# Designs tried in a protein design chat: VHH binders against Mitochondrial protein C2orf69 (C2orf69). Part 10

Target 1, 361 residues: Mitochondrial protein C2orf69 (C2orf69), of Homo sapiens (Human) (q8n8r5)
Amino acid sequence: SSCSQARTMNPGGSGGARCSLSAEVRRRQCLQLSTVPGADPQRSNELLLLAAAGEGLERQDLPGDPAKEEPQPPPQHHVLYFPGDVQNYHEIMTRHPENYQWENWSLENVATILAHRFPNSYIWVIKCSRMHLHKFSCYDNFVKSNMFGAPEHNTDFGAFKHLYMLLVNAFNLSQNSLSKKSLNVWNKDSIASNCRSSPSHTTNGCQGEKVRTCEKSDESAMSFYPPSLNDASFTLIGFSKGCVVLNQLLFELKEAKKDKNIDAFIKSIRTMYWLDGGHSGGSNTWVTYPEVLKEFAQTGIIVHTHVTPYQVRDPMRSWIGKEHKKFVQILGDLGMQVTSQIHFTKEAPSIENHFRVHEVF
Short names: E, the ipSAE of ESMFold2; O, the ipSAE of OpenDDE; V2, 0.75 times the mean of E and O plus 0.25 times the DockQ between their complexes.

## First folded at step 2 (VHH; framework vhh_7qbe_3)

Design e05s (from e05 with N49S; at its last look DockQ between E and O 0.58; V2 from the best seeds 0.00; counts 0 for: pae E 2.2 > 2, grease 31.9 > 24.2, SAP .887 > .668)
Fold by OpenDDE, look of step 2:
Structure e05s (fold): chain B 361 residues (1-361), chain A 115 residues (1-115)
Amino acid sequence: as target 1 above (361 residues)
Amino acid sequence: QLQLVESGGGLVQAGGSLRLSCTASGFTYSMGWFRQGPGKEREFVASISWSGGDTYYADSVKGRFTISRDNAKNTLYLQMNSLKSEDTAVYYCAAKEPYLYTDYWGKGTRVTVSS
């Protein structure tokens, strides 16, 4: 009685191909502006600019029909991003004994993520002026705050004026930087031509050194068109601690509109994103004052909130979820275009999911 | 690593009062109390914000318990009044680190309310 041992073929574990998004996302060269003054010379911020990938509009030289109005350059859209806690330059984060685990969410990497989310847009990362303990982002030039960057919102701190002047100055600095790079590329090519090879006669047998054709890497000259503030549209994005800046801007709206230039800037803001807002304070993570939100409703700005259980379902910080709900409700009652999404609701709350909101919003 | 040490637990009669303390070895963000009764799951009792300005309570303890903190001493308190037999549990102190979702937990202190 030959007991045929049925070898139960253990079904091979389908190794879930973690699509390692090959992080060879060509690190588009970000322009770093190390010190950009705002309205007050004592108030400065670092800015990182990632220019839109110019699709090389191959101007197919279609034969010049003379009457085609030069297509007005498409309105330049600008995304302004305010980072959260821990976020810094990639080099700084990788060297930090604790923050290295979050290196994927460095300023450069988030700028790249945003560039994919907002194609044909300029991405501006506006860095906080202070990082307490290399962890807590403190937006001291935008909002009054404690040591840890917990905000004390008020109506007259000058956040709008500061932001406006930062942008004016950043635009000017970026134009000047790009113009200088363009001039230096032109001057290098002109000097090489005048080597007059004097015809010295001598006969000897030059062995054919294989001229390695240096493949001229087509430095696709990203035509950085200088951004004009006057024809620009804006999207504002706050992430985590960065939301304190957005909140402060709401408190200042009524007063800020009195300035003609700032009012024009406010009118150029199309959309605002609150990404998983949070700070170390006990309240006012979300603005819930009806008088403030009434002023906000008059702007016509589209509002998006994207949150995770990490912030809005934390029993230790239950006010965050309550305030968020109230914020969305009041805006809805005021007739604003507001969307609200809670991401990763089926997963355990985590800091990882907190950061992953950048991938899914 | 942050350490939390609870104290103040003991035996008390129904209707009595007890004050729990939790001392943290360093800076904490939000802090709170949880409890686990016999044969029950761990449940939320109360929490307090970093600033101490915002407090939250489970419905079962509202009006009877008061949470407070002294940031200068890195100490959390729970004043428990009008204690009931249902309040019998091991009480755990919890603290949130700003950049860690993983809360720190104390070893717990036992509260027993006798009829």
Scores: ipSAE 0.280, ipTM 0.712, lowest interface PAE 2.0, mean pLDDT 84
Fold by ESMFold2, look of step 2:
Structure e05s (fold): chain B 361 residues (1-361), chain A 115 residues (1-115)
Amino acid sequence: as target 1 above (361 residues)
Amino acid sequence: QLQLVESGGGLVQAGGSLRLSCTASGFTYSMGWFRQGPGKEREFVASISWSGGDTYYADSVKGRFTISRDNAKNTLYLQMNSLKSEDTAVYYCAAKEPYLYTDYWGKGTRVTVSS
């Protein structure tokens, strides 16, 4: 066995550097909420929660701290991510005969990527309610869907109410779970597992030598506030098939804002990201109806679109790129600022780069 | 595993017509035709959505070729009219499967257009 990686001898100390949690340890620290009811008891979703450990969080839960009695907690920011086809919990993906090849894009691993991208934010992965043939994400609780999860959008399905109720219930369930299980104990157990002496792996059996000794820092007693809707703000992210949820929300804006609670929720949404949207239903991959987009432009939500040639430069699905351009153009004509980025433009379209949009958006 | 079988190729005089067919062994999403001339890279010819309502053509064939599909027969067609010598190529059927929009290719059918 041989490799081209240079190996240098070092006593295993990293002067001035601190060990960070590995992706595997952070994956194990995700809180799974297996049945979260939404708009009605028969419409539930699975959710995954990961909170980023942010530098500078106050330790306001220490006993005897006068700040606990007077200052309001800082407003919370929540990132809501809707995954695409094949994405599932890491354990399920590694056992699947086809999906195992995409295990790096598991719900937990994407949550970790998002936690780094959005520091000091709670990361919520909102799983679809049906996986057709164990492969196709179908957002039946958010939008009328065919067998493969392709959408039929309308103004009155109830996606906003469902999302709002999911958040209310998920926040309550997560508060109950986190309160019963100390974050300090949870973090301590994960740190112990992270400290095993395991070198990094590379191809051809070569390894980058990095002996990690996880130090028990003063941060082991760090605490954070439970998730709360009060004064919260939101970023919504759809990836691939998950973009159908964002699209359905746009169709509902005019009617949904007539409900006082839903209107307040809409006003708490800062930003929406469409990441490489696509589905198997033919046209209507991007919203191109001016009357729908006029309502959206009134919200002041910041819009980011990130696409790759896999979706927008596929000659066998050429409506996707045309609709994306029209979406951006109509919003721009309405005075809305829209970021529009096409990634990997000098590379052949590929499923790999489709997923790698998570690394570059 | 999805299989695509083309047929209908052959020798045709310039200005003539030819109809290609492609039968799929299972469900397909969008489908299309590509071609590869001698010593050239494979190029897009035409595509059609699942419903058949959206069709797209390369500029070089627009107005002369018509793509269509019959989902009951799992069959894709290409009607090729006003053929030119530059249309000489192996024509490949392509289909998207819904799983990550994976491309499947037929083995191709040869079309030769004599001047």
Scores: ipSAE 0.427, ipTM 0.779, lowest interface PAE 2.2, mean pLDDT 80
ESMFold2 (binder alone), look of step 2: mean pLDDT 84; pTM 0.860

Design e11h (from e11 with R27F S28T E54S; at its last look DockQ between E and O 0.47; V2 from the best seeds 0.00; counts 0 for: pae E 4.0 > 2, grease 26.2 > 24.2, SAP .73 > .668)
Fold by OpenDDE, look of step 2:
Structure e11h (fold): chain B 361 residues (1-361), chain A 116 residues (1-116)
Amino acid sequence: as target 1 above (361 residues)
Amino acid sequence: QLQLVESGGGLVQAGGSLRLSCTASGFTYAMGWFRQGPGKEREFVASISTSGGSTYYADSVKGRFTISRDNAKNTLYLQMNSLKSEDTAVYYCAARHYDWYSGDYWGKGTRVTVSS
């Protein structure tokens, strides 16, 4: 009676590798440039820069084969974003009694969204020079406008010259800031270390205060490579009110091309995005002048329009949808590469969907 | 808060004409007319831009109704011609203030009755 000892193979505990996706979403640090002058010293804008993700990878010195051609620095692509109404710094929005509900669309958050949409690109947020009632973005340095930022487009306001000089100066400032290691990292968490100096009650006891060595968090010096304007390519994005800047640039194209430096800059623009353009004016939400658009067609810039029913299907502002359609049509007729998409067509028009265009374009 | 006050509603015979007015207490960047008939939902009638240069009409009223505005008086008008029984409704003035995030302001409405 041979007792066949059934060796119970103990099923080896599959140690579930908890992929601790420590999604340390390394909150990419934004550099704030508070006052960047344009063509006129009195004409300045605030800029926010989010650097491309790839610059912080330590080149592990793999013993490079000496014959590897110095990889030409990857063409530095820059995304220029013009915000809409209510958009501001996250801290400002959260403290605002009305704008807090839109905090997800803060300048920092949108810069982060754009960094995902445009990998390996520098993201520049060009803030308006004035916010009326802390709500209405007024791009006074780019376009003539009324109190609420409704544009009066013309051919000679100097928007291209201003933008060009802003970029020149911003690039220089960003290089200098990086060299000085003084990245004022606006970390959200820096608010907490208000070391309330508790009043030192004088009690005598000599106990050896263990100097908590504030472990200097290794400031992984994000090596910001200084952007070169000469080898740079550009994508321009206007959102809502920010589209007034793009429109003004179109009006100035004919005159702007006469300047060699500005013409070179225009030629470096690859793509333009109009994201749900709108303003409080009664017309010219979209540029529909054939003479202006003919000049635009000569640039070879790729055009993308992403709109929502909030703007283009509003019966109270029916001109917006009409102008948008006409804009796209004229560009198509002129042989431009133009795309047009209406998002959220099955949903009711809403401001929420107006902002959500950032996630889907 | 923006206030809208409609006037000019009344009884009119089919084929007749009425002129509605809406006075706004302040600046508006867009204005329009809506109507609500008996047992019907509120429907769009017409809209006009700040400058008055852009107008839009519902198909049901196109060629019969004319929207206009006097910005100096902050007043919106709806000239209604060739009125039909189907035009019987409460007509509401709508306006957007400079704060376009706040939505539309609405008047209390004025009743238009078209008799056969």
Scores: ipSAE 0.371, ipTM 0.760, lowest interface PAE 1.4, mean pLDDT 85
Fold by ESMFold2, look of step 2:
Structure e11h (fold): chain B 361 residues (1-361), chain A 116 residues (1-116)
Amino acid sequence: as target 1 above (361 residues)
Amino acid sequence: QLQLVESGGGLVQAGGSLRLSCTASGFTYAMGWFRQGPGKEREFVASISTSGGSTYYADSVKGRFTISRDNAKNTLYLQMNSLKSEDTAVYYCAARHYDWYSGDYWGKGTRVTVSS
């Protein structure tokens, strides 16, 4: 009786989703890294960074403490987000005759949502390397994929090494770029931020942000610490198709931890979120192999699963809900801290609520 | 445009068997059967993945119905055994396109009547 059909997202809501931000969030810097090499230098991904707001050089006052002249960057937390189908940079989505209806869930807007959810964290969006038909996100650099990006998981593809090397290279590239923006204050050069600041077309009834709200380069330079791997910790988030990356990482854990650097990276992962996972394959939406999950449970990573009826209560794809329950059950029995929440249970399944999981997780 | 054509419906006595088929004109990643009995809402019967390796059944038909597909003929089947009067319904073939946000495609249905 209930169909998996979903309501379209309103195209006029993009301005409202942006809303005025606090002064701390306004000072965050958005940086696009267009070509970041991974484990194979010929295989690259695009990354988007929204840097954390720093406290600057001011230190919390303690009785009798002297002021330190040399900056000592604090340990950092980094959120790594893997988007789903149709998600792209806002400009690309608005040019597509079908994807424009989902523009509120652009990579930039999701990064902003995540910055509110994870304050004082660096937000990284890791874009897939191939968009089949400009719609289907295909994570070819992370997992063996068919033409539509449906995964074939195995233990030795190399996703952990690829992710680790992406981060090493992205941190180095962002360090140079953010350092240049810090020096911008000293050189009086007006360098435009990597913000989206273009006006919307007249077909949208909402007003975009004013031009002056995108002029944050000087303020951003004063507040930002460059990304650093030293003592860093990580949260990994997969949404929809992006969950295939998280799943591939689980299959690789036993082999991947044999490398000392990758083992250290694995130990720095604190939390993993699966947000409404799904893909066009006929199975294996959630990992249900006990031997794989036993290895995962030994990491002590905190696990969150957030799902909606669009994915887990679809009769045509009944394996998704069954696999999700089995994933949660096995991890819980193994003593892992795992959350299982189903959102929007009183509403019809819809693509709108599928995306709105970002607002409620 | 994906088209689904059902066949094989008809009148059958309780305890009998019937085989439904559905030919699809395009490629799909999941197919299934739904039914709508007199005065009732449409309900799920069975579904099958593209490879045919994953099958799922409503509790009311488990052990009596078997879903299968022949990808070379692009045809979905429902073997219905030990039919009961409550199986009387219009049976609809459904398919999920790879474009998950485009919704499902439905056939026009084939009528199955199980006499008491």
Scores: ipSAE 0.208, ipTM 0.661, lowest interface PAE 4.0, mean pLDDT 79
ESMFold2 (binder alone), look of step 2: mean pLDDT 84; pTM 0.857

## First folded at step 3 (VHH)

Design a13z (from a13, 19 letters changed; framework vhh_7z1x_3; at its last look DockQ between E and O 0.69; V2 from the best seeds 0.00; counts 0 for: pae E 2.9 > 2)
Fold by OpenDDE, look of step 3:
Structure a13z (fold): chain B 361 residues (1-361), chain A 122 residues (1-122)
Amino acid sequence: as target 1 above (361 residues)
Amino acid sequence: QVQLVETGGGLVQPGGSLRLSCTASGFTFSKYDMNWVRQAPGKGLEWLSGISESGSYTSYADSVKGRFTISRDNAKNTLYLQMNSLQPDDTAVYFCAKDRYSFTTMSEFDYWGQGTQVTVSS
């Protein structure tokens, strides 16, 4: 009776669960600058900064041919965004009894959307200085406005000067904040490495090996060259009420160019986007003054208009669509690079589509 | 049809108080910001106060701040203006004004009532 010992092959298939490192999309943290002064200390705005995704230039230490000029850091592109009505910080919007419905269009969320639209760019959200009824954005520091934020455009309000000085101050503040964070990350990693040298007590008497003086590798302080405003390029984006700022800048162009610093800033602006512009005024939603637009045409700025039926097909605000058409026409006649797109033309006018312009422009 | 009906106006002595009411119909009252405005004889329209859809937020012109209080009862479709410490300069026709758009990025008045006369005199 031959007891055939069935060798139970223990299938030790330790399937190493590759923990798929969920790409925690490191939600790029926005830096909030609560009070940034412009040209006048009494004129301040809040700014939100979403820094460009640093390409981890893995400096492959390719043995540097010494003669390669350090590639000048690519000119840093900055997107300046002016929000519309209702838009606020996500935490404020989610708790708002009325505006919670639009939380997807919070300042942080829109900054994120813009960061995808403009890769390798710094995204600046420039918040209005006042919100009427916690709803209507009033850009009082950029344009003369009524209680509701409807603009009264003029040539001398100082919007360019204010914007320029806001950027100067915001750049300085952001650099100081980023430099402090970089130092704190480096100090944490250096402390973690030193703790592991458990001195194994092995006694053996081996001889006087020369203390290799660890040459202090020169901490090549990556000189985060503060992004100088001088080497920066800009894209300006106004959404809805935020377009009043862009319009005011157009009115000021002629006078603003007289200042050398502001003229240099104007020359650094590459593109302007009007996203579904609108305000509670009865006119001048779009700038249609030939003299103003002639000055604008001399800048060489590329113009994009992205509108929805919510603004340009409103029967109660029929001037908006007329002015928009006229704006685009005049710029075209002046030889400007201008594009115009009407989104959601097959859909009924809606506030939802008004906001959705951010996803499709 | 949208209707706004202002009531509660009258003759009052300086330092007196009045409470204005505006009854709204023909639209979803709770979805619109509401305002009080006035027009004094020979003067333009003056905005006085606004209240958000929910009633959670209010605003006032400097001319009435600390004296007037705007409120609303959405269940009754009614807007109120409590006016205290009335002065002769407050003599005007007072109007309830509806914002044009619900939950929108624009504040325009699209409907007005007939108004109610407030006269402040000794």
Scores: ipSAE 0.430, ipTM 0.773, lowest interface PAE 1.8, mean pLDDT 86
Fold by ESMFold2, look of step 3:
Formats: C-alpha cells, sequence, structure tokens
Structure a13z (fold): chain B 361 residues (1-361), chain A 122 residues (1-122)
C-alpha cells in the first residue's frame, strides 16, 4: 500500500519527496501496556515500550553447530524513563485544553528521542499512577506523595520492589503481545498467500516482473528479540517530577539490596540520569543526606545530572540549585563518577528550555 | 495587591447545603489553578479540592468526593464550592487558595483568603 506524501519539501522551490513515516505512524510503533502490576496487586502502572533501531535481529552471521541448542539472545540494554508533569500519551495531550502546547513532549515522542539517543536499546516509559488535575504527575506507587505529587521519602516504601516487579510483568506482557501480533499477521498472510490474481505489471517507474499489488508492511511489529531480563543492563532516567522516583530508590538502597533478586537488579543498573529535577515543597528536590549518598556511591553507578535555569536559577525555589550542587559535590567526594551540566545558561529561564533538556543531554 | 475574599458560610443543619464563593482580585485569575482548603477547630489545614486554570479539570480529597463540587467563573474572577450532605465533621473555616505558579508544571500555594466559617450542627 502507498503512503501519503508532500509534493515538495520546500514551498517556493523545486524538490521531490519519497514516502516517509508520519509522526502518527511513528507513535504507533510504541507498544502500550495499559495495566502492569507491581509488587502490590492494587498498585499498577501504565508502561510504553519502544525498541530502538537495530535491536532484535538474530545473529545470522554466526551459524551454530548442529549439536548446539537454540541461540542465546544478545545481552539487552533497557532505558527506563520516568516522565514529568503534563506528559501523557500524544492523543490525550492533543485533546487537552491546557496541555496541548506541550504535545511535542508526549510519552511517545520522548520515547522516540530516547531511541535515537540510546541505539540498540529498549525504551520504557513508566507512567505515574495518578495525575492531579490531569496535569501534575504523582508517583504514588513509588513514593509517599501529597495531593500534588510532592514526595515524602523514606527507606522502606518499597519502590525498588515495585519497579522490579513492574519490569518482570512488563517483559512477560510484551512477549505475549508480540506473539499475538505475529500470529494475526501470519493468519492474514496465510489466507492471502494463495492468491492467483493477475500479476501486477510495472506501475510508473517500477521495475521487476512479478510485482504483487497487495504488499504489506511489517512496521507494526516489534523486533524478533522480545525483552528479557537475562544479562540485561539498565539506564534509569528521571525528568522533572519523575526524578522523585530515582530519589526514592536512593533512600531504599541499603534495605532493598537484602533481597537477592533486587540486589541483582541494582547491580545491573549501569547509569542514572537526573534531568532537570524539580517539585514543590521547599526541600528534598535533590538528595543531600550523606548517609544515603554513601550507600549510593557503593554501587558504582555512573551519574549524570542535566539541569536548566528553569529549575536551578528560580529565586522563588532557591533550594533546588543549592541542593543540586550539594548532591554533585557529595557524590564526587565519595569517589562516584558524576557529570553535571547546566544547559541554556545564556537564555532566560523557560518551560520550553526545561523540556528541551531532552534534546541536549 | 492580590486579594481573595470568601463568602457564603454560616450555620446549617446536618444534611444541608451551602455554596461558598471566593472573589479574586490583583492577578489574572484565569491563569492560575485554584483550591479550597479548610481548618477544623484544633486541627491543621486540610486540602479539599482543586480546579485547573480553564476549569476543565477538578480533583477532590476522598473526604468530600461526591458531596462537594468545585467550579470557577473566569469572567467573574470567582471560585465556588457547592457543599451538599453536610455533616458535623465539616465544621471548619474554609479558605480559597491560589497556586503560586502560572504556566508551570509545579503547584504550591502563595495566597489565602481570610476564610469563611461553616458550622454544621443541630
Amino acid sequence: as target 1 above (361 residues)
Amino acid sequence: QVQLVETGGGLVQPGGSLRLSCTASGFTFSKYDMNWVRQAPGKGLEWLSGISESGSYTSYADSVKGRFTISRDNAKNTLYLQMNSLQPDDTAVYFCAKDRYSFTTMSEFDYWGQGTQVTVSS
């Protein structure tokens, strides 16, 4: 089937365009898991999955000996992204009377940005469980939160266990969903594969003799390698309000590692990104408690912080910038690999640049 | 100067209804989320309900869901709270509260009204 395209790329000039995927088709490449249970059966989250280009191909260049068992999948890398306020599925944002102005930062669009940033990775967006006023993200399943989603961190809420169980269940659900999609495509193809309709001859600049008029795209399916926890590694990314999840995980490290499965998961986390963290409450936007950060430094996780003036140079929220500096300094003094960047320093603070951190981190 | 004035409180019997109003001045009312909170005798502040800038979305505390309805009229710079099925435990001073931030993904109150007393008793 043919796609729609523009006649020219430049309005006043010459040019031609090949058929390309629309923004709507790219958003449809995401697999939405609408109810993923965590550690408590009453606590579920919505997840979105996008596989980056190149992930999922079998290794066809290294054929096995006939005596060998089935090939082992390659090690997988998974990026876990916790969105901030206002971010939602594209359809919801475009129909929202107040949030439509931020539609470029929908869950699907950010997943696409991350897929380009982290090639050969599975991109997971982990949506908050409650949206106050359909605007403020509240991570109630990860951290004790007030009505606006501002956190009260503690050492025993259970965020690590919840995240781990979300991943176990999401990986299982994504495998089942992919299997059903493949069966449906196969069933349609098996019905149509015995077609003896007249062969399509060349159509306007097409070569080849036996061109069939009913061609199908396989763009609707995920790769051949479903998500797997075996030998997997992880990058965790919090943006804005989503940073409260990363912070809660830090508070829990000492107790959480006592569980063998969670300890193994912690050891599989390679890198954590704090992107422009911020929330109301007057404190605790960045973790500054040395005993908590001492446990974190023992993990050897690589830390990146990326901030903008919107969060760290707001006179009405002056604790955020001070806490960010203290977080970076304490971790550095503890010997942890920490990088820190302030973006857009020559521009006035703006919500636009707050979101644009996704493009520059 | 920012000013919030609550009216509509009073004495009411259990099961009765009241409608509170909050008239706003000194800021662009339609650009800010607005909230109702209350303080019962000897208790701290309890958040009850919030409404988005346009009025399109509302949120409620569990204690008042189904009984209270928040609304706003941006043309009149007025916030409302319709309170039905009132019970003695609803006795409190009721305040409207302005969100500090406009056009932001953050929420924090910066201005409060003087309050209006609601008393539910036989």
Scores: ipSAE 0.378, ipTM 0.761, lowest interface PAE 2.9, mean pLDDT 79
ESMFold2 (binder alone), look of step 3: mean pLDDT 87; pTM 0.883

Design ab1 (framework vhh_8emy_2; at its last look DockQ between E and O 0.68; V2 from the best seeds 0.00; counts 0 for: pae E 3.4 > 2)
Fold by OpenDDE, look of step 3:
Structure ab1 (fold): chain B 361 residues (1-361), chain A 118 residues (1-118)
Amino acid sequence: as target 1 above (361 residues)
Amino acid sequence: QVQLQESGGGLVQPGSSLRLSCAASGFTFSKYDMHWVRQAPGKGPEWVSSISESGSYTNYATSVKGRFSISRDNPSKTLYLQMNSLRPEDSAVYYCAKEGYFTGHDYRGQGTQVTVSS
């Protein structure tokens, strides 16, 4: 009666592969800067900043190669975005009885879209100073406008001076805010690590206090070098009503270049995007003055126009499409690098497609 | 065709009140912001007041703020302007205007005359 001892094979503990929780895409928090003054303390705008994703250079301290790659200078590219009508903070739009349907195009959401379009760039949303009926964006600090934000362009409103000083002040304010947040994150993580309750093993051994000189771990203070305006490059983006700011900047170019600081800023602008420009005025949706555009051609700025049938094929606003064509033509004739795309040409004109230009440009 | 018909104007004394009405037709009234503008003899058009499509938001020219009230009834497609504490300077032709008026399209009515005189 051979009792075959069934060796109960103890099922090897399946080491549950802790699914490394997917790196929670740390929703890059936008920094809101309220009441940032330009050149005049009474002339202020609200700005939203989405900071460039720091390449977490996991410096894999590969031990070997002494070529300390000089820490690549922090991303010095800045995207300046001027919103259109209806666009506001997400919380405001969701509660708005009329604008809630466009909540996907909130300032925070557009900043996020732009951050994907322009990797390693700082995204600045420059909010209009006034919204008529909580709907019409009025860039009163950049361009002379009527009640609805329709522009009256001129050569001397001071849009460049305002923008330049606004950026100077915003950069200073943002540095102070980012530095404080970095210090607070570091302090929280340092406190959490020290609470490892070392078990009090009582062993009595008198061994000599080797004063472990706590080597001051080099505070690799990520020297958030404040982005110097002097080393920064810029992309300007106007969407819909926001294009009135870009247009006003063109009118001021000749005069603005006379100021050395503003001329340096102008030279730092690499690219300008007009996204489906439009306003409630009867003309000058696109700048078509040869004398203005000749000054613009001397800058070497790359121009992109992305439009939809909602603006350029509106039968009630037929001048918009005509002016757009003329704008692109004159810039081409002047030898500028200009691109022009009409999106959603097979679809009916719609406000939805008007906003969707953000996804496809 | 877009039609706007103003009514309720007249000759009144200073300090009196008037209520203007504008009957709208030929478009989806509830989808457009509406406005009052006025034009006095020898002057250009002056914006007076605006109301959002839902009626939730209103705005007024500084000259009429606190005296005038804009309202709308979307079911009846009617815009209103309550004018209180009328002054001689308020004398003008008052026009109801659709949003497109400010885009250079003549989307205003024929107007109604308001005359404030002692």
Scores: ipSAE 0.466, ipTM 0.792, lowest interface PAE 1.5, mean pLDDT 85
Fold by ESMFold2, look of step 3:
Structure ab1 (fold): chain B 361 residues (1-361), chain A 118 residues (1-118)
Amino acid sequence: as target 1 above (361 residues)
Amino acid sequence: QVQLQESGGGLVQPGSSLRLSCAASGFTFSKYDMHWVRQAPGKGPEWVSSISESGSYTNYATSVKGRFSISRDNPSKTLYLQMNSLRPEDSAVYYCAKEGYFTGHDYRGQGTQVTVSS
């Protein structure tokens, strides 16, 4: 029955990295966007935002002359994370009769881990649109999927357009929520009351808890910028089932860059991480088509692959390790900057270590 | 070593009910999601229904939703499919399956024939 909201910070999935936290992380505001439309107005995703805390300090070094133009906010970096099977909001996971054992890897806890890893970045968790049996993440809005969310990749599904429109709409929604007149009033009145207006199994779980339903700044008039697409850059991270989204994006690169807005978005992607990719489809866990990878290599995106024996050393799924090697080899032969690491090689394959890749990548 | 034995099929008229059973052994039954799959002559396999380890969550193919009900009894290591309002299109061999079915490895039984005559 224990709630992770008893403290300002969750003790779970971020516990291993807490000693290194910056003061800016402690002041961040967490925002849950429950319905964000994508490219098709009937197709939406839930997003979770953990905002960057360090943006405001750069605005304080303005030139002393007030006759100059108002300074522009600095360019922003955004991390887009696609979770795997089992992962959900902490509250949902703790009530799930099977998934509660993995509560340390909730969307909120992983967002906190990522904020430590990328300390001056906005962290976006992009939840799948369907979970079969409340376990299997199905990215139906990004890729053609079977009942369990196993992908059928193609060049024209529209994943880039969907992702781009999700970001446009999410940034607008977060901007509108943050910029409303409630910033001052909510902080003044919400020290005791509004934090209790979203009850859980504890009525006093609000001590500046970062998981909230209302738009609040954690303290005072810090120089905090809302998310903005202007001159933004991106890191994309897929974990486990979430890697199907990254794979689909690769299949679409050649056609997607024909759209000027999508091409600009593609050019703003700096880095992509594949974290222990896997799904139930029997093949095509890693992209191994040379023509697809040739197009990808032209982007200059930095590639990181991090795997564990749970995925790449399973005798019953031997294609995963072979495909991973081929993905890395082809990209390396094409001159792309690729990092490849296998973690926990001296430990038995386990789902525990599959999740622990978040702590070591 | 995984053993699954389906039973309860038969020849019935449209609108009838049948209850299929699947006896499981050779694995920790309560730790796996379980499934019903069917295959009609000359057709590929079709997923019918799934149930989570604890039985807390179920799902059904659109073609059977509202007519079929999946259940499990973990102490007796038995999976069930209650099939109501049977139609000729439900005629198939029905298999119970352990999770591995969807990864290209099939841990299913011999099947039980259901024939709904028109």
Scores: ipSAE 0.334, ipTM 0.733, lowest interface PAE 3.4, mean pLDDT 79
ESMFold2 (binder alone), look of step 3: mean pLDDT 84; pTM 0.863

